# Designs tried in a protein design chat: VHH binders against Maintenance of telomere capping protein 2 (MTC2). Part 4

Target 1, 357 residues: Maintenance of telomere capping protein 2 (MTC2), of Saccharomyces cerevisiae (c7gvl2)
Amino acid sequence: MGDHNLPDFQTCLKFSVTAKKSFLCMYRDSVSKEKLASSMPSTCDIQLKRAINDAYPGGGIKVTVLNSTTASLDSLATTHVKEFEIVIIPDINSLLQPDQAKLVKIMRDCTVAIEKAQSTRIFIGVVHWNNPVQPSGAAKDGDEAGKPAPKTRIFLPTSLRMGAWLKHKFWFACAPPYLDFESSTESSINTRANNSIGMAEEEKQEPESKRSIILNEEANLNDVFVGSTVRRYILDIMVHLRTHRLTYNAKAGGVYTNSLDDVVLLSRLIGLHSGKMFVSPSHVKEASRWYFPMHLELVQRSSMDSSLLYGSDPNLVDEMLEKLAKIKCEEVNEFENPLFLESLVVKNVLSKVVPPV
Key: E = the ipSAE of ESMFold2; O = the ipSAE of OpenDDE; V2 = 0.75 times the mean of E and O plus 0.25 times the DockQ between their complexes.

## First folded at step 1 (VHH)

Design d07 (framework vhh_podentamig1; at its last look DockQ between E and O 0.02; V2 from the best seeds 0.00; counts 0 for: pae E 12.2 > 2, unsure alone 60.3 < 65, grease 28 > 24.2, SAP .773 > .668, placed apart)
Fold by ESMFold2-Fast, scan of step 1:
Structure d07 (fold): chain B 357 residues (1-357), chain A 118 residues (1-118)
Amino acid sequence: as target 1 above (357 residues)
Amino acid sequence: EVQLVESGGGLVQPGRSLTLSCAASGFTFSDSAYGWYRQAPGKQRELVAAIYGGDTLYADSVKGRFTISRDNAKNSIYLQMNSLRPEDTALYYCAKDYWLESGPYDYWGQGTQVTVSS
């Protein structure tokens, strides 16, 4: 996986099932949001159900699709399941604030139930995204309660358009599952050697199934060694992310208390998946590229920027943010990744933090 | 419009406890995120503790010592601070977070001073 690409769905699914963690799946809109409301969710649901069934055949996992309505959320909150359940939440970033708060509580209660070994329910949030656009007007800023909100422009709006709390309930974001070729003519153009493709498919299906069984049923993740120097390396990465030029200092850049444990767990899974019983710095770098982009909270306007404490001109900060917004608009399209700027921050930090020898 | 008013600050000795209160008025946002931030002289405001949808979050430096709670019926947020340390000395702010399409807006109170000294 490259520095700016989203990880693949199959690997994310297997890691999430093993770790009992929820994740986001990013679907790019082929039409405007207004047109999407009527057509695309059903296609995504079918693809996700198929991909889950392909990874876990035999009905050991119950798959439920949530309608993303208040009634469906209320039903989910009162339903108890004996089996391992994956709940697909279509169009998660369209939820209104009260429903986001309900979902946060449901997910927190599910995490507690997992910790108590009472039930296992994890979530796949489906995010529909389109090309980012710069705000055309100024937005009101409510930095001080009880005062008239000044009209201030937001240059870098949030990448996922969902509440930060709900976003932080998911541990990483992935690309949608791969599709079969739509036609034989297209397949013939994209396929150069059927033998190598068929062999790769057979190898991928059988070896990955065996690895999934090991990760879920036989492997003890605590047996994967994580040294104190590796833990210090993760902490160094976290400190650099919290103090990065582009991250929002007041909210620790989005790098919260659970980040260490989450990155350690993901590093163990990456290590185990690569056939190692030790976590190396390369495993930490890969885990960081998967984990941190969706958790980062960036500076969106000059009033959020810590450089103002040191006498920086707000107009120069605004100019910088405007340039970053233009880069975001251009590069997100190339990489098909709505978290491109966040991934750039992670790449920058990983290049500066020296791994242990 | 949302108005936040903090109270409960003061001078306290190391190792002791203090409870901060925040009263919200104006529009009620019962399902919104609320938090406590602090600012020491010459530093940015930093998140201490937050609460949203029944979930809580704490800064590493205060986890296990501070507890955030809220009473939606009274539109109030509380911060129970135990085992206070000199580095906890700061002006403490209550804040209400906004997210989604409108962007990140934090509505702040005026702050209440906490001084921890021997």
Scores: ipSAE 0.329, ipTM 0.688, lowest interface PAE 3.6, mean pLDDT 75
Fold by OpenDDE, look of step 2:
Structure d07 (fold): chain B 357 residues (1-357), chain A 118 residues (1-118)
Amino acid sequence: as target 1 above (357 residues)
Amino acid sequence: EVQLVESGGGLVQPGRSLTLSCAASGFTFSDSAYGWYRQAPGKQRELVAAIYGGDTLYADSVKGRFTISRDNAKNSIYLQMNSLRPEDTALYYCAKDYWLESGPYDYWGQGTQVTVSS
């Protein structure tokens, strides 16, 4: 995985299903507001469903697309899931605050249900991101008198437009699934009807095997050892992220206490995937690159910069942020990663924090 | 159960010093960050000082006057307050993993009252 790319959808889906965690899927294509308001699934939703079905053949996972209505959320809250369900949220950034609050409550209830082994429901939040059009140039000094209140210029806008309470319900952000359109055309032809009637009643051994696979993976996950030194290493990373110059210190940089457990869990999965029975510092680094970018709260304006508390010139800080914004705009397009700047912060911290020997 | 217990508050005259203590229990003390907040009557809760590992942060209003420190052996956080002013009058809270906007994972003490008056 390139240092600045989002993690791939397939691996993220696998890890999320195993861990029973919700995650975000980042799409570059701006779906028109009109299409998002439609009760019909978008192209993105169809792609996600297909990718999930391809990953889990045999219908072991129910996929539901949430309609962006309050009524849909209310229905979801009252519906009990007997099987493993993935709920797709088509445009999570468009949710109003009351609906965000409802969703958070639903997600909490689902977590409790998972802990009680009653039901498993996880969420995929779809995030549509567009390259922030560089604010065109300074509108000329037109003369007129009413000094509008200094519009607090946001230099570094976030692609995640949801409250922190909702954002932190998701584990990490990933890239959209790659649809190999080429492979689906060839399989349609050779349905030669060889009619051979042989009735061997192969007893439909019920897909007990897939539930068993997920259970086996969970069992195997517990066998991956996490040492105390590894936990300390994660904590050191967290501290450095919280105190990083580009992170918003008033919100602890977006790094909360449960980040430790989340990163430990992800590190275990990465280790397991690599055939290891213990978590190494390299696994922690990789897990950190996946996990922290979507969770970070960056400085968006000079007034948010803690250096001002120490006498920094706000104008210099604004200039710095403006430069960073330009870099971000260019690099986001190149790497197709709306969290590029956050990823850079994580990379920088990982370079500074010494791994345990 | 996670517990934070503040102590050391009281009534003092302007210019005097006071030391607040916060005793932490129910978790690994060394693995957490800590902060002191205060809330004056009719005002919002505000960050006073925070400690992340060895790094410290102070509000402008208390910079140079207040010092936050930790003792891992005692599972305790301290706030040394010097040159106290009437404006420092507030209920002071100890917090684990400080967040200005209280998240679900932030823990708070019950608070200790500091009153600065002539």
Scores: ipSAE 0.006, ipTM 0.273, lowest interface PAE 11.0, mean pLDDT 80
Fold by ESMFold2, look of step 2:
Structure d07 (fold): chain B 357 residues (1-357), chain A 118 residues (1-118)
Amino acid sequence: as target 1 above (357 residues)
Amino acid sequence: EVQLVESGGGLVQPGRSLTLSCAASGFTFSDSAYGWYRQAPGKQRELVAAIYGGDTLYADSVKGRFTISRDNAKNSIYLQMNSLRPEDTALYYCAKDYWLESGPYDYWGQGTQVTVSS
């Protein structure tokens, strides 16, 4: 897995179903058609529904698409489900603040229901993104030299337009599913599935109840050991992220205390997926690359930079942030990752925090 | 290991010029952003100039007087300082990817002293 790319959808879905956690899916709205042929265009909803059905055949998971209206959120709040349900939110970045607040409450109630073993509902929030804003108006027309930028000007804009309370209901962000509709046949689908299982010598089993399979995976997850030195390593990463020069330190860089539990859980899933009964520092590094970029809150203008308190030139800081935004615009196409800068911050921290091993 | 060594400092009269050099080794030179920083006694370290991919950035206090450049063949970064003033007196450092590092606790090396005095 490249440390500049978003993690793949299939693994993220498996981990999220096993852990009963909600996640984001980053959908790039195409700006280029060169050499891309689509005989049958499909919506994001169809791609997600097909990917979920391919991973969990037999209808053991109910997939519901929410049209993101206030009425749809109200309806969801009163609906009770008896099976495992995945709710797709097709454009979570477009939700206005009142609807974000409603969704937070709904997701909190779903978490309580999961803890009481009453029902299981998790969410996939779809984030539509394009290339980063290219600074064509970077010139400060009409501004005198040395004047501070207006208080509301953003020099390094964020890719996610969600409040912190909603953002923290999702544990990571992934790439969209890859589906090859033009070559997809019953035989080619079976070949892809069989080839991807070859890491371990695992005999194909006839399916049991989908509920029974999910319960077995959850039980195995609970057996994965996490030592105290590994927990300390995660805490050290969190401290470095909170104090990084590019993160908004007044808001702890977006890294809150509950991040420990989520990174531990994700590290256990990565360990289990690789056939281990324990978590190693390499599992923590991979979990950190998955988890933190979506949660980080970067400095967007000089007033957020903690060095300003000690006489830093605010105009120079703002100009440096503007240059960094230009670099982001240039790199996003190569990695197809709107969280590229956040991933660089995580990579930088991981290179400096010494693992316990 | 990345190594950056500053040189070219010295004592100079106001209005004169001086060129600082920074020799780089232990990595691929052309892929990085570089900055020149300075720190006078009792003052916070400040960015003076930066260069990345041909783009340059200068502090307002030095615009029009200082020029940052690089020479990929020599793996070196330069700071041409013209029309020097007494307030330019400081210990000058070069650094790689300054805005991506963890800030003032990074090791900066010895630097090169520039003193502007009548």
Scores: ipSAE 0.000, ipTM 0.341, lowest interface PAE 12.2, mean pLDDT 73
ESMFold2 (binder alone), look of step 2: mean pLDDT 77; pTM 0.777

Design d08 (framework vhh_podentamig1)
Fold by ESMFold2-Fast, scan of step 1:
Structure d08 (fold): chain B 357 residues (1-357), chain A 120 residues (1-120)
Amino acid sequence: as target 1 above (357 residues)
Amino acid sequence: EVQLVESGGGLVQPGRSLTLSCAASGFTFSTYEYGWYRQAPGKQRELVAAISSGYTLYADSVKGRFTISRDNAKNSIYLQMNSLRPEDTALYYCAADFSYELWGDTYDYWGQGTQVTVSS
């Protein structure tokens, strides 16, 4: 698995269903003058529904596609189903602040219901992203001639267009479901035939058999051993992330107490998936590469940089942030990952923290 | 209730100027970052200009022609548009963001927009 690539959808889906956690799915938008789109936003819900049905055929999981409107959110807040429900939000980062706040409350209430074993509803947030816009005038030479350099500049814009409260409700981000290049014609033909056959068989399956499979996966997960030395290793990683040169000190770099439990849980899932009933340092490194990039709060402007407390020259900080903004814009395209810079921070920390023997 | 109300749009000939105003209410004006976005028919919404207490940002297409400013005493943001071109024709939106929680190149609070049409 690559250090900078987003994890695959099928594995993320299975982990999230077993853990009863919500996750983000990253779709790249086409540029307005591009002849070929990298993804068609209107088809993402169809692709996700198909991928979910492939992973969990025979019912027992209800898939709901949310229209991203205030009325749909209000309806969702008052509607609960007995089945395991996955709610797909097709364009989560287009929600305005009041609707994002409403969704945060809905997701909080769903988490409480899961803890009380009253219902299970998790969310897949679809993020439509394009290349980060490098701030014009961030470079010294780009500023208005004859005017002093601004005291504060925005150098590292957010990739996701989501508020921090909403972003932290999702535990990791994944790539869209994989499509084989030869599959465009044959997949379309086979999808019609296989969907009609699969849907008929799925409608005939007993929901209880699917619940048994999910419950057995949860039981196996609880048996995966996590030693105290492994837990200490995760804490060391978290401390290094919080104190990293590029993370925002006032927000603990985005790394708070819940991060430990989330990384422990994800490490157990990776261990179980690899056929092990114990967590190793390699499982923690992989869990960290999946989890932390989305949760990091990076320094976006010189006034957020803690080195200014020690008398650093703001102009040197601005130069550093300008270089990082260029890297964020250029490398995101190569790796198809809007969280590329965050993944570099995680990689740097993992290289410095010594794992247990 | 958070409100952003744009005004000052209209039909204008190429080479002329317009000033857009945005009146903000329902939050502490001085703690927020503000931006102007525009959306032409069939195009995606794009950032035109942004302002904080110590920083201004301009899209390359408007740099040197447009000036963003703020008046904390009047709870207002302005966009002075000079040397207007037909390509500047768009619906212009005022936007606001919580500067320390949601800081970035995107904004959570939006006005309804004001139409600017540049034609002869």
Scores: ipSAE 0.000, ipTM 0.118, lowest interface PAE 15.4, mean pLDDT 72

Design d09 (framework vhh_podentamig1)
Fold by ESMFold2-Fast, scan of step 1:
Structure d09 (fold): chain B 357 residues (1-357), chain A 117 residues (1-117)
Amino acid sequence: as target 1 above (357 residues)
Amino acid sequence: EVQLVESGGGLVQPGRSLTLSCAASGFIFSRYAYGWYRQAPGKQRELVAAITGGSTLYADSVKGRFTISRDNAKNSIYLQMNSLRPEDTALYYCARWTYSQLFSDYWGQGTQVTVSS
């Protein structure tokens, strides 16, 4: 067993705030709990606000929840904020294409504003996912001599139901905040105030020395040294991901132009938080395990497989993809990770690329 | 103050079992993931098992033999170690776990497990 679980929310939040980067939070839905979640739409919102307040009790971060409507996006596009703002998008993968495109433009403009030191606004996109449907051999293999003319079968559907432009605005994906609802009922939480007013008061009363430590971490980030051999190692990983057997070559495997800078930045954060002022190959491997899985574009059907250009039998490719789909369904449940297969691809590449001495 | 205190280590014969316990204090236990790490003589510290709210993770060397569990009501993490081998001899640490093994904010003092024949 490897590191196939999604990163924890607290660490991802801390890194994203320090780096001024947006990230995805993956919430698992179940059939029996879907009705309850729909009747209690604010549950994830409350959990995320509480987790952010726990991580930054001294305040200094404004949390805004977007209700995923065109009107809310229009309002967000015209607002100007002076403080550090985190915008929570509660159901990002349910946005229709025009609203996804609008959000991409808003996020791009926010990135430009951060680079110019004009304002800081980052996003937490909440992705709701369900267990993959267990494949039925009889149903999947009913194609007989070949795939029906109406459409080639899709064996590995996209783990994220987001357009590529929007997906690539987020640098990594994490697990939800660890909150055990049974243990976190108000009667079982005796140490901290349970209401937001009490929590806000505690944040205002928090000693500034803790916030000074966070500020010093942000100030030191650019001082973390990244050697040319480390940058070459990241580039080698990227090339291997782009040419991996299971990645879709027409989309460069999902490894886009900003990936190098993102992995360098994440490696610096990991290095700094490990007490080092330089990036090592082990920091790059950790950064790669966090970063790449959500960005990868895998071969979903035989028509996407580049081996067909070299005479591969489509039926053998389909057989391989069907076996991988079964593995994805089984392992996703064990690791609570909808990106499990993508993480396996990353692990495979990391085992093949030789790190610098 | 945040504190993790391990207990349950000792000398044990090969093939026997031990249960390690870790008691946590000074924070809201149920909000965090936890792991057991070990450091064998002459080797680097390694993750043995980790537990979140809904998932567990095990090192290949212990999968099928060790079981990690948690009790949020008691603010405790447990490691049940079955079919112990001489190779399991190490100082075992409880820590608040993150996906990255490169940093953990809170560590216990460790408890020694010695498996000898």
Scores: ipSAE 0.000, ipTM 0.174, lowest interface PAE 16.2, mean pLDDT 72

Design d10 (framework vhh_podentamig1)
Fold by ESMFold2-Fast, scan of step 1:
Structure d10 (fold): chain B 357 residues (1-357), chain A 120 residues (1-120)
Amino acid sequence: as target 1 above (357 residues)
Amino acid sequence: EVQLVESGGGLVQPGRSLTLSCAASGFTFSYDAYGWYRQAPGKQRELVAAISSGSTLYADSVKGRFTISRDNAKNSIYLQMNSLRPEDTALYYCAAEVYTFDSGDWFDYWGQGTQVTVSS
């Protein structure tokens, strides 16, 4: 995987199920902004359901697709299942602030239930994105000498239209799943389902077998060794991200209390996946490339930039941010990654922090 | 390889003018900020002037006397120093803050410095 690409869906799904963590799936949206209110299922919903069934055939995982409505969120809050559940949230970044706040509370309650071993419910948030457009206000508010400068300017808008609290409920973002053939997938599922129905004893055993596989992976994960030098390396990365030139220092750059534990856990999963029972610096670098980009809070306007404390000219900062916005608009399409600029910040930090040997 | 090479320093009488030049190689003047810093004996290095795509910034001690400019065709920046005072005596450094897209890196590059002495 390249440093600028999103990780693949199947690996992200397996890691998230084993860790009992929620993640985002990034879909490039080519459809019009206007969408008909219809009963037609989303292509994304169909693809995600098939990808999950491919990874976990024979049941044992319940898949629920949530409608992006207040009523659907209320229903989710009162509905409980005993088996492992994956909830797909279509178009999560289009939710209005009140619904985002409601979802944060639901997800927090689910995390508590996991900690108490009462139930397991994780979420896949579907983010629809398109080519970023330069802020139109920048051109309209060009008042010359003799008039006040524009009151408020945003040069680098956020890559995701999600509040920070909701964003931080998901640990990383991945690319959409790749499916060989739709007909092939359906045929395989139908054949497996028919065989399970024909053998009642095997059908009854299959959910327990699936749960056993998940538990065995969790047990193996706990055996992966993480040394103190590796933990110090992660902390050094976190400090450098918090103090980076482009990160918003007042919000610790988006690097918060849970980040250490999340990166340690992700590093263990990458190490185990590579056939190792210990975490190396290379596993930490890969975990950091997956984890941090979606969590970063970047400087959006000169008033957020700490260089003003040292007497720098706000106009120089605004000019820099305007140039970065142009780079963001041009390169996001090349890499198919809406978090491209955030990924560059992570890459910069990883190049500066010396790994332990 | 990014290099900054200063020239134009020397001994000059109070009230006279001096022009410092900084030639840059290994990159172009895109998405870059350039500045002149100075350090007098026993003092901290301080920013004198900065330029980025036509916007300029000056230290209060040199406003109205010094002018920073760039020539993109020659990949050079200049510091025009007028009405020089003994207090302007220092080692002057050219600096560049460069954003490189391929690496995603902000790097600070410094020249070797050029001595400016203002005395009779």
Scores: ipSAE 0.000, ipTM 0.102, lowest interface PAE 20.5, mean pLDDT 72

Design d11 (framework vhh_podentamig1)
Fold by ESMFold2-Fast, scan of step 1:
Structure d11 (fold): chain B 357 residues (1-357), chain A 118 residues (1-118)
Amino acid sequence: as target 1 above (357 residues)
Amino acid sequence: EVQLVESGGGLVQPGRSLTLSCAASGFTFSDYWYGWYRQAPGKQRELVAAISGDSTLYADSVKGRFTISRDNAKNSIYLQMNSLRPEDTALYYCAALYEDSFGEYDYWGQGTQVTVSS
């Protein structure tokens, strides 16, 4: 993975299943919002189900697609299955605040249930995004046409347009799975015993075998060594992110205490994936590139900028934020990453923090 | 549903002290960060002090004179203002931020007037 590219879906899925963590999947459509709304949400669940089936053949994981209504959220809160469950939340960033708050509580309860070994349910939030538009304040009359009269100008809007509390429930974001749903994991009748999932077939490959695989991966993960110097390196990165010029320091830049444990866990997964039983600084840098962009809270307007506390001219801050917004729009399109600016902040910090020798 | 109510504003003489209080309701108080902002006539609104957990932040003009604190049990934040100056005269706002684009989930109080005059 490059410094600004989203990680691939299959690796993110395997890491998230092993860690029992929820993640976001970023779907881009460069066409109009109308076309995005009419087609992308209905196809993403099919694509994701096929990708999950490809990674975990035999049907040992239950996949549920959330209908984003209050009734569906209420049903989800009371319904649990014995199998490992993945809940797909289509168009998560379009949820209104009351539904976002309800989802946060449901996800919190699921995390507690995982910790108590009562059930395992993780979430894949689907974020639909299109070409970014130059940010400005909302129109006073709500009219898309006509003269805008912005009440409050936001020069640098949040990249995902999600409430921070909901955003922090997901540990990282990935690219969509490869768009080849006609090329099934099914290739031949001779491999039938390894290919049957979700095809209305009752005879599935051994579910207990799949649970054993997941448990073995979890056990192997606990054996990956993390030294004290590596933990200090992560803490140094966190401090630099909290004090970065572009991060909102009143919220510690979005870098909370739980970030240490999450980055340690992700570094172990990267180490294990690379065939190592120990975490190196390179694993920490990769984990940081995956994790932190999702968890940064950036300065959106001059009133949030810490330089004003030291007598900076608000007009200069506004000019800086406007230039950053333009850069963000251009680079987001080039890298197809709605978290580009956040990834740039992470890259800047990683270049300044000296890894342990 | 979310409400922030400021109190404690008033007219005070230079050199005296005043304490502002902000009572929050309608959401989980401990999960949000809070700030005090002020706006003087003819000037832009500015951040005075902010608190996130146990971390505090102050504008240079008030550093050493003002203290921000929180009481999670009472769902309240406070701004203790000492050694008040005429330049501190402004409408003071309490803010709670559930960060989102365009401030859709930002919550602001109605403001409380502080006037420092002899």
Scores: ipSAE 0.000, ipTM 0.121, lowest interface PAE 18.7, mean pLDDT 72

Design d12 (framework vhh_podentamig1)
Fold by ESMFold2-Fast, scan of step 1:
Structure d12 (fold): chain B 357 residues (1-357), chain A 119 residues (1-119)
Amino acid sequence: as target 1 above (357 residues)
Amino acid sequence: EVQLVESGGGLVQPGRSLTLSCAASGFTFDSYPYGWYRQAPGKQRELVAAIHSGSTLYADSVKGRFTISRDNAKNSIYLQMNSLRPEDTALYYCAADEWFGYLSEYDYWGQGTQVTVSS
C-alpha cells in the first residue's frame, strides 16, 4: 500500500501497551501568530491524557506528565508505581544532550524492570516539528567569507532533532489523536451526560472489558507463528535498508541488530489484530512502514556519502542532496509527516525485496 | 500497481505548442509523485517536470515554457509545452517516480511518446 501518513494514535497506543514499548507522537507546530503564544506542551498533554483515558477508562493505567527539567527526570528515576504507568514527555526533542542521556538511562532501567516483571512503565515522547528549512544559497551563490575553510553544508538535517540513542528507545511514531477541542466545554459535557443516561453503565462496562483484554493479549502474542522464511524476509529488508543509496553506511543506515526482534514483535501484533495466528509478508510490510522510518540514518551531506570512495564528484552529490531537500520541503506538508523522506526509502526497499509466497 | 499510457506527441514547428497526456490507473494514484522525463538521441534520460499534491518542479531548460498539471478525477497528468525549440525533440515518458529520477531504481514508466520539433 505504502501511504506516507503516520499511523493513528489509538492503534499505536494499544500495540505499545500490549508490547510494553515506548513510542513518539508527532505534533506539528502552529503557523498562526495568535497560536504561537499557546503552550503546545500543555495542549498536547491534555489531549493525550483524554485519549489514553478513552482507550482505558476502567483504570489500571496511571498517566503522568513529565515537565522537562533535570529535577523531574531525577524524580522519575527513583519513583515506581504498582499500576501500568505511561509517562508523557512533552517536547522531547527540545531536551539538552545531558538530559537526553539521563532519559536514555531511565528508559533502559525501565526496560530491565519490565523484563523482570517488577514494574511496567512506558513512555510517549511528544515531538514538535516544522517544515525543514530549504537550503539557501550558501553552496551555489558562494560565500566570500567562507573561503578560508572547506564548506561542510548540511543539506538534509535530522528530521526529529533527537540524539540517535534516544530516538532508538522509541518503537515507532504516530499522528496525534483526533480530539475536537474547538467544541464548547458544555457540548463535550452534554455528550457525556447524554451517554450516561440509562444505557451508559452497560456500554461503559463492555468497552472497559474489551480494552482490558488488550493489556492481557501478551499471553497470545507468543503463539503468533513467525516462519523462518518470514524472518529471512525481514533480514533481507534490513540489509537493503543498510545499503540504500540515501542511508549512512557508517552507522549501518540506522538499522541496529535489535531491529529484527522489534519488527518481528510488531508483525505479530499486526497479525494478531487482523485475526491471524501467523505472520504474513503483508504484516511485515506494514510493520516495516511503521518501524523503519524512525530507525534510519540518512546521508545529510556529501562527506557522508559512500560513493565518494568510488570517485563520485562531491559537487554532484551536493546537487542531488539539494534537490532532495527541496522535494522533502514540498512533500512534508501533504503527508503531515516529518519522516516523509525516510518513509520513501522504506517504500523503495519494500518494492525491491521479493516477499516469500 | 500503476499503469501509465502517454499520448499527444507528434511533429510540430518551432515556436508552436503541444500538450502531452498521461492516463494513469491504480489504487495509489494520489499517493505518488508524477513526472515527465525525456530522452533525446545520444543523451541520458532527464527530468522535465514533476507534480505532487499541487507542488511542481521544473528543469531549468523548460522553466517558464512548460506547465505540468493533474486531474485527479480523470487520473491524468498533462504537460503543456509552449514555445517549442528543436532542442526539445525527444521521446517523452510519463513516470510515477518517488525520487523524481535522481536516486531510485524503482519507477513506474509509460512506453513514451515522440515529440519532434523541426521545420
Scores: ipSAE 0.000, ipTM 0.132, lowest interface PAE 16.6, mean pLDDT 71

